# Ledger of designs, part 63: VH-VL binders against q9h9l3

Target 1, 176 residues: q9h9l3
Amino acid sequence: PRKMVAIDCEMVGTGPKGHVSSLARCSIVNYNGDVLYDEYILPPCHIVDYRTRWSGIRKQHMVNATPFKIARGQILKILTGKIVVGHAIHNDFKALQYFHPKSLTRDTSHIPPLNRKADCPENATMSLKHLTKKLLNRDIQVGKSGHSSVEDAQATMELYKLVEVEWEEHLARNPP
Below, E stands for the ipSAE of ESMFold2; O stands for the ipSAE of OpenDDE; V2 stands for 0.75 times the mean of E and O plus 0.25 times the DockQ between their complexes.

## First folded at step 3 (VH-VL)

Design c40 (framework fv_fezakinumab; at its last look DockQ between E and O 0.07; V2 from the best seeds 0.00; counts 0 for: pae E 14.8 > 2, placed apart)
Fold by ESMFold2-Fast, scan of step 3:
Structure c40 (fold): chain C 176 residues (1-176), chain A 123 residues (1-123), chain B 111 residues (1-111)
Amino acid sequence: as target 1 above (176 residues)
Amino acid sequence: QVQLVQSGAEVKKPGASVKVSCKASGYTFTSYYMHWVRQAPGQGLEWVGWINPYSGDTFYAQKFRGRVTMTRDTSISTAYMELSRLRSDDTAVYYCARSGTYYYGSGSRFDPWGRGTLVTVSS
Amino acid sequence: QAVLTQPPSVSGAPGQRVTISCTGSSSNIGAGYDVHWYQQLPGTAPKLLIYDNSNRPSGVPDRFSGSKSGTSASLAITGLQAEDEADYYCQSYDSSLSGWVFGGGTQLTVL
C-alpha cells in the first residue's frame, strides 16, 4: 500500500487588502502523528495581514523562515506518491500552488461516514475543531493567539483513521 | 452560456512578438485558471502555461520560459498570451482553455476551449 | 515528441468497437493523475470527451468510455459511427514537468 501523511498549512494575507492567501507555515505528520516537516515559510510577496488570530503567525516568525520556493520543493518531495490527508485540503494545495492526484487525496471535511459518526449531516462541511471535539474528545485551536498546524495535522490524521477502512473500501469500489 | 472568444489571425516576421487575447463570458472569470495550448500544422497539442486571473500568478512550460508572458484584465474578463522572439516553428493555432483550480470547479480538465488563433511566422 | 504515447492511427467499420491507448510513466498517469480525453474534428478546437478517467460530460453518448490502469489509460468507442472520425488526444498532469502533458494524438478513420 502507499504511505499516508497528513498536512495542515497556515496562510497570511498578501495582495490587495490582504485578500490573497499565501503560505506562511506548513506541518506534515506521518500515520502515527510524528512530525515530518514543520517550518515557517516566507511568502515571495509583501505580507499585509498576518491573520494572527487564526494563523498564529507574527512578524518575528518571518525572520528565519524558509523562502517559499525552497519550502515548496521540500514539501512536494514528502507528498509525492503518498496518500495525503487534510481538512479542506484544497486550501492547502492552493497555497502550495500544487496539484496532488485526486485519487491520492483524502479531505476530512468531505467524508460522509465521518460526519455521520459525529451526528452531523453527511454532506455538510464541518470544521476540524468540531469533528475533533465530537469524535476524539479533544479541544484544538484553543484561545486567540492562533492555531497550531502541527496540532491540526495530527488531529486530521486521527480523524481519518476512524473511517479509513470503510472509506478506502468505498473508494476502491467507487474510484474518484 | 460559457464561452471563450479569441482574437483574429496574425502574420509576423521572425524575431517579432505576437499577443493573442481570449475574452471569457458566462462565468466568474477569476474563479478558474486560463491555459494556453498550441498546435502546429498537422501536429499535436502542446501546453504553454496557465494564468490565475484572480491573482495574476502564472506558470509556464519550461520550453517557453523567457519567451512567453501571460497577463489578464479582470475589468473586461480577458486573458492575454504574448510570445516574443518568434521563429518559423512557432507557427501554430494558439488556444485558450479553462480549468478548475486545485479541485475547485471543473478540476484539472480543459473545458471550454476557444476556437483558436492562427499565428503564422514567415519572412 | 509527446510525453504520453498514443498510436498514430486506428480504424474501424460502422458498428464496430475501437480502443485507443495512452501510455504514460510514473511521473504522470503512474503517479495517480487523472486522464482526460479530447475529440478534435477537422478545422475545429478540441472538445472534452472524457474527464477524470471515465466520466462523460453532458451530451457525450455512452458509446464513449474511458479507463485507467497503472501507467496507462484507454478510450473505447463502441457502435462506431461516421461522425466519430476525428483526432483523439489524451491528457494528464506530469509532476516532474509541473505541467499538463498530451498524447501525440490518434487519427480515427471510419471505413
Scores: ipSAE 0.325, ipTM 0.750, lowest interface PAE 3.1, mean pLDDT 90
Fold by ESMFold2, look of step 5:
Structure c40 (fold): chain C 176 residues (1-176), chain A 123 residues (1-123), chain B 111 residues (1-111)
Amino acid sequence: as target 1 above (176 residues)
Amino acid sequence: QVQLVQSGAEVKKPGASVKVSCKASGYTFTSYYMHWVRQAPGQGLEWVGWINPYSGDTFYAQKFRGRVTMTRDTSISTAYMELSRLRSDDTAVYYCARSGTYYYGSGSRFDPWGRGTLVTVSS
Amino acid sequence: QAVLTQPPSVSGAPGQRVTISCTGSSSNIGAGYDVHWYQQLPGTAPKLLIYDNSNRPSGVPDRFSGSKSGTSASLAITGLQAEDEADYYCQSYDSSLSGWVFGGGTQLTVL
């Protein structure tokens, strides 16, 4: 059977005025929520804005961080051939400079049955924090120290499990 | 056109200090690291250190710690390198060079370089 | 002694191929840090020739190529021309020194 993982990434600002989002942390968990990968990653470009309020990334994290090219290779080896679950996952793949097959991609920000369970419009884009509070009765991304990509990846996998049987059956009938 | 314009040649006596400037144009000065590299006559390239013009943070190669100071003035997009207690073996061309990040990837390359500033220290 | 080791000199006739080696260690090239190459024509500043092991900036002819394997990198120049006569430097990052390191340079003579 095909294995399933969940991924979440944290970004910092690079480029002019810090407007480009560059990968600075990546966490991958398996189906049971066990951590398969969790590294701080040094972007190839100068960091202009650490975005610490949301990213949780500080200068000290970057001093010994894994260089982007090395980290990307490690991450892609884990993702290859697997069903990959994420929240607004296109941003994570863009930061990795990678495009995973659509048939193997699951985006919890765009699963109508999941929104329905949360009593939200089926086509609305809901935040991970909101869905997790509504459906799992858990608070994530708490406080002023930024997000935890491990916590977020684990929450994303738990959310997907709530609709996994229904959604996998839907995709089998309606290939992307 | 991205350009780094360096100050003119200097002649110094042993024990003096020299301050070399590097004015950047054609790009956002604070978005890139500035490095200093020197080359003694007939010798290879030797990395001196870097400054992050955004934060003012610096890092110097061990050989130069205690004698080199790198600064910048963001209002005129100019980086400076000051070397104190000069010796005759400090005679070299001093280059500034731009880079992205200091660890890895396409941003770690030095491009462009200034044309160099000859510093001559007589013994 | 430079941290990265290059041959002090190489030579070739016009139209021939030459290769310049750059040997590092586990703290630099062997740790996965990229290699960049610079050409320094007589009396001029260094100019970026190859970056990220094998990429050419705009304006660098395709007869210049680079590669990396293990702890070493290589610059190849084919179709050698008189204007290629210059010094060539490899560069990488070294984690043990927390700094940028250059090879000792290679003087290319076109015969």
Scores: ipSAE 0.000, ipTM 0.496, lowest interface PAE 14.8, mean pLDDT 88
Fold by OpenDDE, second read of step 4:
Structure c40 (fold): chain C 176 residues (1-176), chain A 123 residues (1-123), chain B 111 residues (1-111)
Amino acid sequence: as target 1 above (176 residues)
Amino acid sequence: QVQLVQSGAEVKKPGASVKVSCKASGYTFTSYYMHWVRQAPGQGLEWVGWINPYSGDTFYAQKFRGRVTMTRDTSISTAYMELSRLRSDDTAVYYCARSGTYYYGSGSRFDPWGRGTLVTVSS
Amino acid sequence: QAVLTQPPSVSGAPGQRVTISCTGSSSNIGAGYDVHWYQQLPGTAPKLLIYDNSNRPSGVPDRFSGSKSGTSASLAITGLQAEDEADYYCQSYDSSLSGWVFGGGTQLTVL
């Protein structure tokens, strides 16, 4: 069996109107929740909106942030060959400008058994916060300090572990 | 209908630069990556690089780094590829092609393609 | 020179079945990345023929099929027709290169 990691990224707004979502923090944890990577990342373009209330990113975090190109290389090295678990993970991959094999990707926002377990419609897109509260009885993304990508990545992995056996069997029978 | 309309054929001398354009229509320009692929006469397809029209970020194949520059003008949904220090083996048809910005969103396949722009480099 | 390996040429008579192989490595097809196929008619731009290993875009006849196994992929054409004479290219993504890669192309001749 392949090793699994969970990823969560925080983005800031760049571009003329700050509408471009640029990677500003990335956290990766292993199957046990141990942090493999957690770095602030400096976008190549000027930050227009830190989106602090959501991202938790502040200007001070960018002072010694890892340049995007370097960070991307580090992150890709970790992800390569792994089953990558994330929530709405396409946003993370998009921010990384990275392509991970579909067959090695697990998106907890699109796992019907997970929603079923949480008494949610199977085809609905539920938030990480909601699923975490419902299934793990844990509160994440609380307070005014913004999200913690480490916390979110850990929660994502824990959620997936709840349905891992069932979902992996499903995928084996129904390859994407 | 989704279309990619490329600029006309170019003839250049060695050492010169060429800039090919690709105008997109029929879809949201900034929602898809724009790739450039070239094909030398009688040869296969060679990926040159891509640009994210939304952010302007680019990634080039190692072979072309330092010599290729991809840009875009979102106001007219047009992507550009400039190749400098041209040499004879740069003679090829250069295609622009669209892909998604993430894997689930058609990120890895190219569709559609422009009709190509012939760039001839000769003394 | 191409990262993915294809036979330079294949041929068949009308009505026959032909297959075109595409051999990759552990960093592309073997890494789990999907394979796409393109048809290039003489003097034209490539056209998407098969995507995600085995899916046909609208307008592509069902006599075209694709498969993937291990580090290789295959394009099969049944009921070969004269209009199928073209160059065919496989494509995938390579993690080591962080970029897209093509096969060398296969020239299909209809006898």
Scores: ipSAE 0.592, ipTM 0.867, lowest interface PAE 1.1, mean pLDDT 94
ESMFold2 (binder alone), look of step 5: mean pLDDT 93; pTM 0.953
OpenDDE, look of step 5: ipSAE 0.461; ipTM 0.842

Design c41 (framework fv_fezakinumab)
Fold by ESMFold2-Fast, scan of step 3:
Structure c41 (fold): chain C 176 residues (1-176), chain A 123 residues (1-123), chain B 111 residues (1-111)
Amino acid sequence: as target 1 above (176 residues)
Amino acid sequence: QVQLVQSGAEVKKPGASVKVSCKASGYTFTSYYMHWVRQAPGQGLEWVGWINPYSGDTFYAQKFRGRVTMTRDTSISTAYMELSRLRSDDTAVYYCARSGTYYYGSGSRFDPWGRGTLVTVSS
Amino acid sequence: QAVLTQPPSVSGAPGQRVTISCTGSSSDIGSGYDVHWYQQLPGTAPKLLIYDNSNRPSGVPDRFSGSKSGTSASLAITGLQAEDEADYYCQSYDSSLSGWVFGGGTQLTVL
């Protein structure tokens, strides 16, 4: 059995008009929801838009943040060889500039059985907040001060555990 | 049909720069990564780096950092690789090749490949 | 030097079976990254032969097959034909290098 972790990243806007999403925080939890990594990360480019309403990132968080290159190395050491669970996880991998093996990637925004359990169309992309409320009866991302990537990573792992047996069996029969 | 058409052969002196082009057709240029791979005469394949044509983001193999620059022009669906401060051991056929991204679901395989551009570095 | 290890050459007679190995490490094949295989005929660009360990693109005969186990992968060619004479390269992704890696290539000679 391979170890499994869940990841959630927060991005800030860099580049022209703040349109580029750059990594500014990363949280990684283990199967039981214990925090393995949670750091603020300093982008190599000037931050144009903190996107605070969603990211929860403020200028003060950048003062002692880990430089991107160092944080990336630490994060990749944790992810390597593990099953990595995320929600719309392609955004996290893009911010990390990282290709994780498809066979070891689980995206809770694209698992048809999970949507089915939530009474949602199987091919729709549902938000983490909606799935967590519908399936776990739990409110996350509450308020206007930004999201907690730890909370989001924990919720993502718990959502995956609801379909883990069914989905792993499906993947064994239909390898990615 | 999906096609990658590369620029013609180049002969350069040591210390010069070379810029190779790769024109894509038959698919959405911004939906796939473009890779550059080289092959010295009688040798194996060596990955140089990739560019994301959508964002312009690049990533280069450590060996080429500081000497390679990858760019693209989305208006003509063309990717470029420029290699500077050329040495004789840079003599190789340079290929462009398409891969999927995690974001578009086509995976990490390289398909199609351009037919290659021979770059000869000689005194 | 190539990151993935392949034998430099392999040979067989028409109709026979050959296998080409591709040995990686814990940071590439051992981490679960898929292995792809390319065929390169003399004077041509590489062509995708096998992708995601064992899948064939349209137009590739079923006499070509791939497999993966642990830190290694193998390409099997059954019913060897003269046109199979080519160089074969395995490829994967290496997390330590954050990049794509190739085997050194195997030259197949059909006797």
Scores: ipSAE 0.045, ipTM 0.660, lowest interface PAE 5.6, mean pLDDT 89

Design c42 (framework fv_fezakinumab)
Fold by ESMFold2-Fast, scan of step 3:
Structure c42 (fold): chain C 176 residues (1-176), chain A 123 residues (1-123), chain B 111 residues (1-111)
Amino acid sequence: as target 1 above (176 residues)
Amino acid sequence: QVQLVQSGAEVKKPGASVKVSCKASGYTFTSYYMHWVRQAPGQGLEWVGWINPYSGDTFYAQKFRGRVTMTRDTSISTAYMELSRLRSDDTAVYYCARSGTYYYGSGSRFDPWGRGTLVTVSS
Amino acid sequence: QAVLTQPPSVSGAPGQRVTISCTGSSSDIGEGYDVHWYQQLPGTAPKLLIYDNSNRPSGVPDRFSGSKSGTSASLAITGLQAEDEADYYCQSYDSSLSGWVFGGGTQLTVL
């Protein structure tokens, strides 16, 4: 398998009115779906809104959470030099305050062949939940306790693998 | 400022087609989705579908598939909705509305809205 | 029928508080998709009033507030004024329909 990982981050609201998205959990899986990293992360700013319904983050998770600066260093060491797969991955990179090379980035929300396989318009931005149900016949992000970033990262990698050969060939012939 | 200007009222007979336009200004037309929403007299809002002006890709609500076609012309920043095989119950005000590219958060909100185009299907 | 359920009407006197409910299902509000609220004055297009459950656009008074719990959302209007007389619609995204969905609308009458 390639040096390829999938990432999914959970964010909480910090700053005025909780409008700033700050990293509070990150999960990274390898090509086979094995967990390489999964930690709760303590933002450097006061948490105003846990956004628990989506993030799954509660105050209790912050007690032993890894401070942002340390977590960021660990995460970037895993991502550097690898092909990184995510869904709407720009949000994850923004929360990490990180720029990953576009040539090594794969965003499953912007891969036309993947949407085509799901009988969706090629350039539409489809949700991870919709693509996973359509193409993998699997329900993710169920319940009211928030999303599992591990589950989301695993689903994202499996979705990418459905189009990996044709998309990598496309990118090799049409470099970003 | 950001503005959406729609074409004027239309009166059609059952079985005809109608094409409504929505001209955008004050922002980059291809950076936002354009939605169409209708409202029958005295009734609620009903989502019809969206078009991505950058690609021309569309997605329609199940109820309208086979009868609606959404297009755009990027040279004049204008989106179109054409509804065919009109029935009396298609009588409604048809609105265009802008959204971002996400299903959640601020990107999923509809802002601004056009002022609406009344389509009357008389029998 | 509308996918999200709202009461068809609510009423109040000037200065009072009213609340408008919006009830969804596990595939929309219950799934965690954000709720937006629109105000429609008679004869006008809908206008964004509340976005992302509880946020106000510039120009919207703080007497309008939104909240969300479980499969439901609520719009609260305090210090009710005659100019608030309008139809109010909630909106969310529904993953089972792969589309945006609206409530049936609530007509607010200021007595």
Scores: ipSAE 0.006, ipTM 0.477, lowest interface PAE 15.6, mean pLDDT 87

Design c43 (framework fv_fezakinumab)
Fold by ESMFold2-Fast, scan of step 3:
Structure c43 (fold): chain C 176 residues (1-176), chain A 123 residues (1-123), chain B 111 residues (1-111)
Amino acid sequence: as target 1 above (176 residues)
Amino acid sequence: QVQLVQSGAEVKKPGASVKVSCKASGYTFTSYYMHWVRQAPGQGLEWVGWINPYSGDTFYAQKFRGRVTMTRDTSISTAYMELSRLRSDDTAVYYCARSGTYYYGSGSRFDPWGRGTLVTVSS
Amino acid sequence: QAVLTQPPSVSGAPGQRVTISCTGSSSDIGAGYDVHWYQQLPGTAPKLLIYDNDNRPSGVPDRFSGSKSGTSASLAITGLQAEDEADYYCQSYDSSLSGWVFGGGTQLTVL
């Protein structure tokens, strides 16, 4: 595919009182929104809290889930050398235990021109749901059954495409 | 001022375990990753792994998996590295060093470094 | 074996310029990961000298500069001084290893 992909991950709660966020699903889409990767992932630690209302993950999804070590290897092969777009992407990278180069990372929660187009303060951190509604006239993360990481990754790529030309020009003049 | 203070030199027999400590001060201990790096006499730097003091999460270089364990105690802002089944080629100075996290805008550079703990493994 | 390749030694006279290379692969420097440089004086811990390819921490003189191109990085030292005698290490992140990697180190001798 293209040199640019978008990622969104779902996390479940592990560790004391379920406060640690562990990777349990990852979706990656290409520039056109086609799915390159979408797997449920089995954390190496006991799941304390499925966080189903947000993650959409249930115990049955873990039965055929890819073990974390294997899934991580597959995901990193897709991300390496590509521009990776995400929303609050630090959470995804933390769950993957992965450092992606800053120069190849695009976080739609930290792009001032994108907030400006949405009539939001340029230094505020706006939710993916809000930006998608304001700029794409589309409702995502609807209902009480949890979010779709595929839907979120697709929305994230579409949001980035709205500012791609101006933001890439900005980054060329002001390297991160 | 930001400072990392490491425990003193250790002499061990092959097959033993060693536990090195690194006490942090002058910053919020749980806001930065702690790395361990070793250097054999006259040799270069070799990364061992990191611990996130906030969560207790760890990640180890492949070479050390099964022999290294990293822990921390947030009540005394101290990180630990334990290396088991010691071999003579584990003789090295072991450094702790601080880095930023995965967050946007955080740095991956190692700063500051502890002064190092010499671990000698001999028969 | 070190993952990043550096020359084992470089030398120069006082006042001259020296350059230390650091060569990686498609999974580290070539993948776009930043390069950091450390100076290690004899008997001391390494000290951060350059970070994120070309940035200097407070207290590092502008005689030290860094650059990155393709799969390689370079450290340049101008106006060489006797106190610059040290070992210099480059560092990056390698995605295939999921870890930090160092160069083998370069010993700088001021003639």
Scores: ipSAE 0.061, ipTM 0.691, lowest interface PAE 5.7, mean pLDDT 89

Design c44 (framework fv_fezakinumab)
Fold by ESMFold2-Fast, scan of step 3:
Structure c44 (fold): chain C 176 residues (1-176), chain A 123 residues (1-123), chain B 111 residues (1-111)
Amino acid sequence: as target 1 above (176 residues)
Amino acid sequence: QVQLVQSGAEVKKPGASVKVSCKASGYTFTSYYMHWVRQAPGQGLEWVGWINPYSGDTFYAQKFRGRVTMTRDTSISTAYMELSRLRSDDTAVYYCARSGTYYYGSGSRFDPWGRGTLVTVSS
Amino acid sequence: QAVLTQPPSVSGAPGQRVTISCTGSSSDIGAGYDVHWYQQLPGTAPKLLIYDNSDRPSGVPDRFSGSKSGTSASLAITGLQAEDEADYYCQSYDSSLSGWVFGGGTQLTVL
C-alpha cells in the first residue's frame, strides 16, 4: 500500500548570468491537498537571478531559509517509498539531485488521458495553468508576483485525481 | 555510434591529484547524466558521483565528498573527474558511464560505459 | 563497500540454470527502486545486461532474465554457455545514501 504525495519546487538562477537552476522553495501536499512540507531553501551558490516573476522568491525569503543539504534530507524522507505526483516533475528531481523510481512517479504533463479530458493533443506538453483552468475551472499562477508552489502542488494532485483510476489501471497493464 | 573515450593510465604518488577525462560522441552530450564508477583491483564496483552536463550540477557519494570534483566542457563533449589527496587505496580503474535524466522511461541504467582509466597510487 | 548482498560465486555446467541473488534493504530495492544487472567479462568494462528489473537491451539473449520481489532481486541464466563466465553485478539506488549502490559481485564459473 503506497501512499501518494504531490510536489512542486521553485528555482532561482545561480551560476554564470543566472543560467543554472537551483532549488529555492519546495512544497509537498498529501492526497487531500494538506501541506506536508513547505520551506524556502537556501542554495549553496550565490543567487544571481531570483526569477521572482515566476518563482515568487525574494531576497527576504532567504534570510531564514533552510540550507539545501538539510532541506534535501527532509524532502527525501517524505518522498521515499511514495507515489510522487508532479508537473514536468523531472525538473524538480533535478533540482533536488534525486532519482525517484519511475514506477512511483506520475507526471501530469505527460498523461495522455489528462490531455484528452482537456481537449488537448494527447502527446502535447500542456502547462499546469492551462490544464487547471480547463479541467478544474480555476486560475492559478495569476499576476506578476510569482507562483505559489503550494497552489501548484495542490492543483497537480487534483488534476491527477481526475485520471487516477484510469491511469493506475493502465500502468498495471503496461508497467513502466 | 555512441562512444565514451577515456584518457590514458596515470601513476601518482600519495597526496597528489589526478584528473581523468571522458569524451562523449554519437549523442547529445547535455541530454544525459555522466557517472563515475571505480573498481579497485580484484574488487567490486563503487559509485563515485554524477554530473549533469547541461547545468554543471554534481552529486558525490559521501565517501568522496571533499576530495572529488566533477566538471565538463560542453564545447568538446568531455566530462572530467578530479580526485585529490590520493591514497594507496584509491588505486582503481575509473569508469565513466552514461545515464538518462529521470523522466518517463528508464533513466537510471548505466549504458554505455567507457573502457576505464587505470589510476595507480604508489610510493 | 558493497551495499547490496550477492553471493561471491556461483557455478554450473553447460546447459544448466543458475540464479544470482541480490539482497537490499527498505531504503533501496525495498523502497521500489529499479534493479539493473551488469556483466563484466575479464579485462573489460561492465556491460548492461538487464535494466528496470526485467528488461533486456538489444542483443542480450532471452536466456538472461531478471526479477524483483520485496527487498531482493534475482538474475537467472538458463542454457549456461562457456562465454557466460564473468562477474555479475546488481545495482540500485539507495535513498538513505542518496546515491547509486552496487552488489559485491558474483563470479560465475562454467564448469
Scores: ipSAE 0.007, ipTM 0.617, lowest interface PAE 8.5, mean pLDDT 89

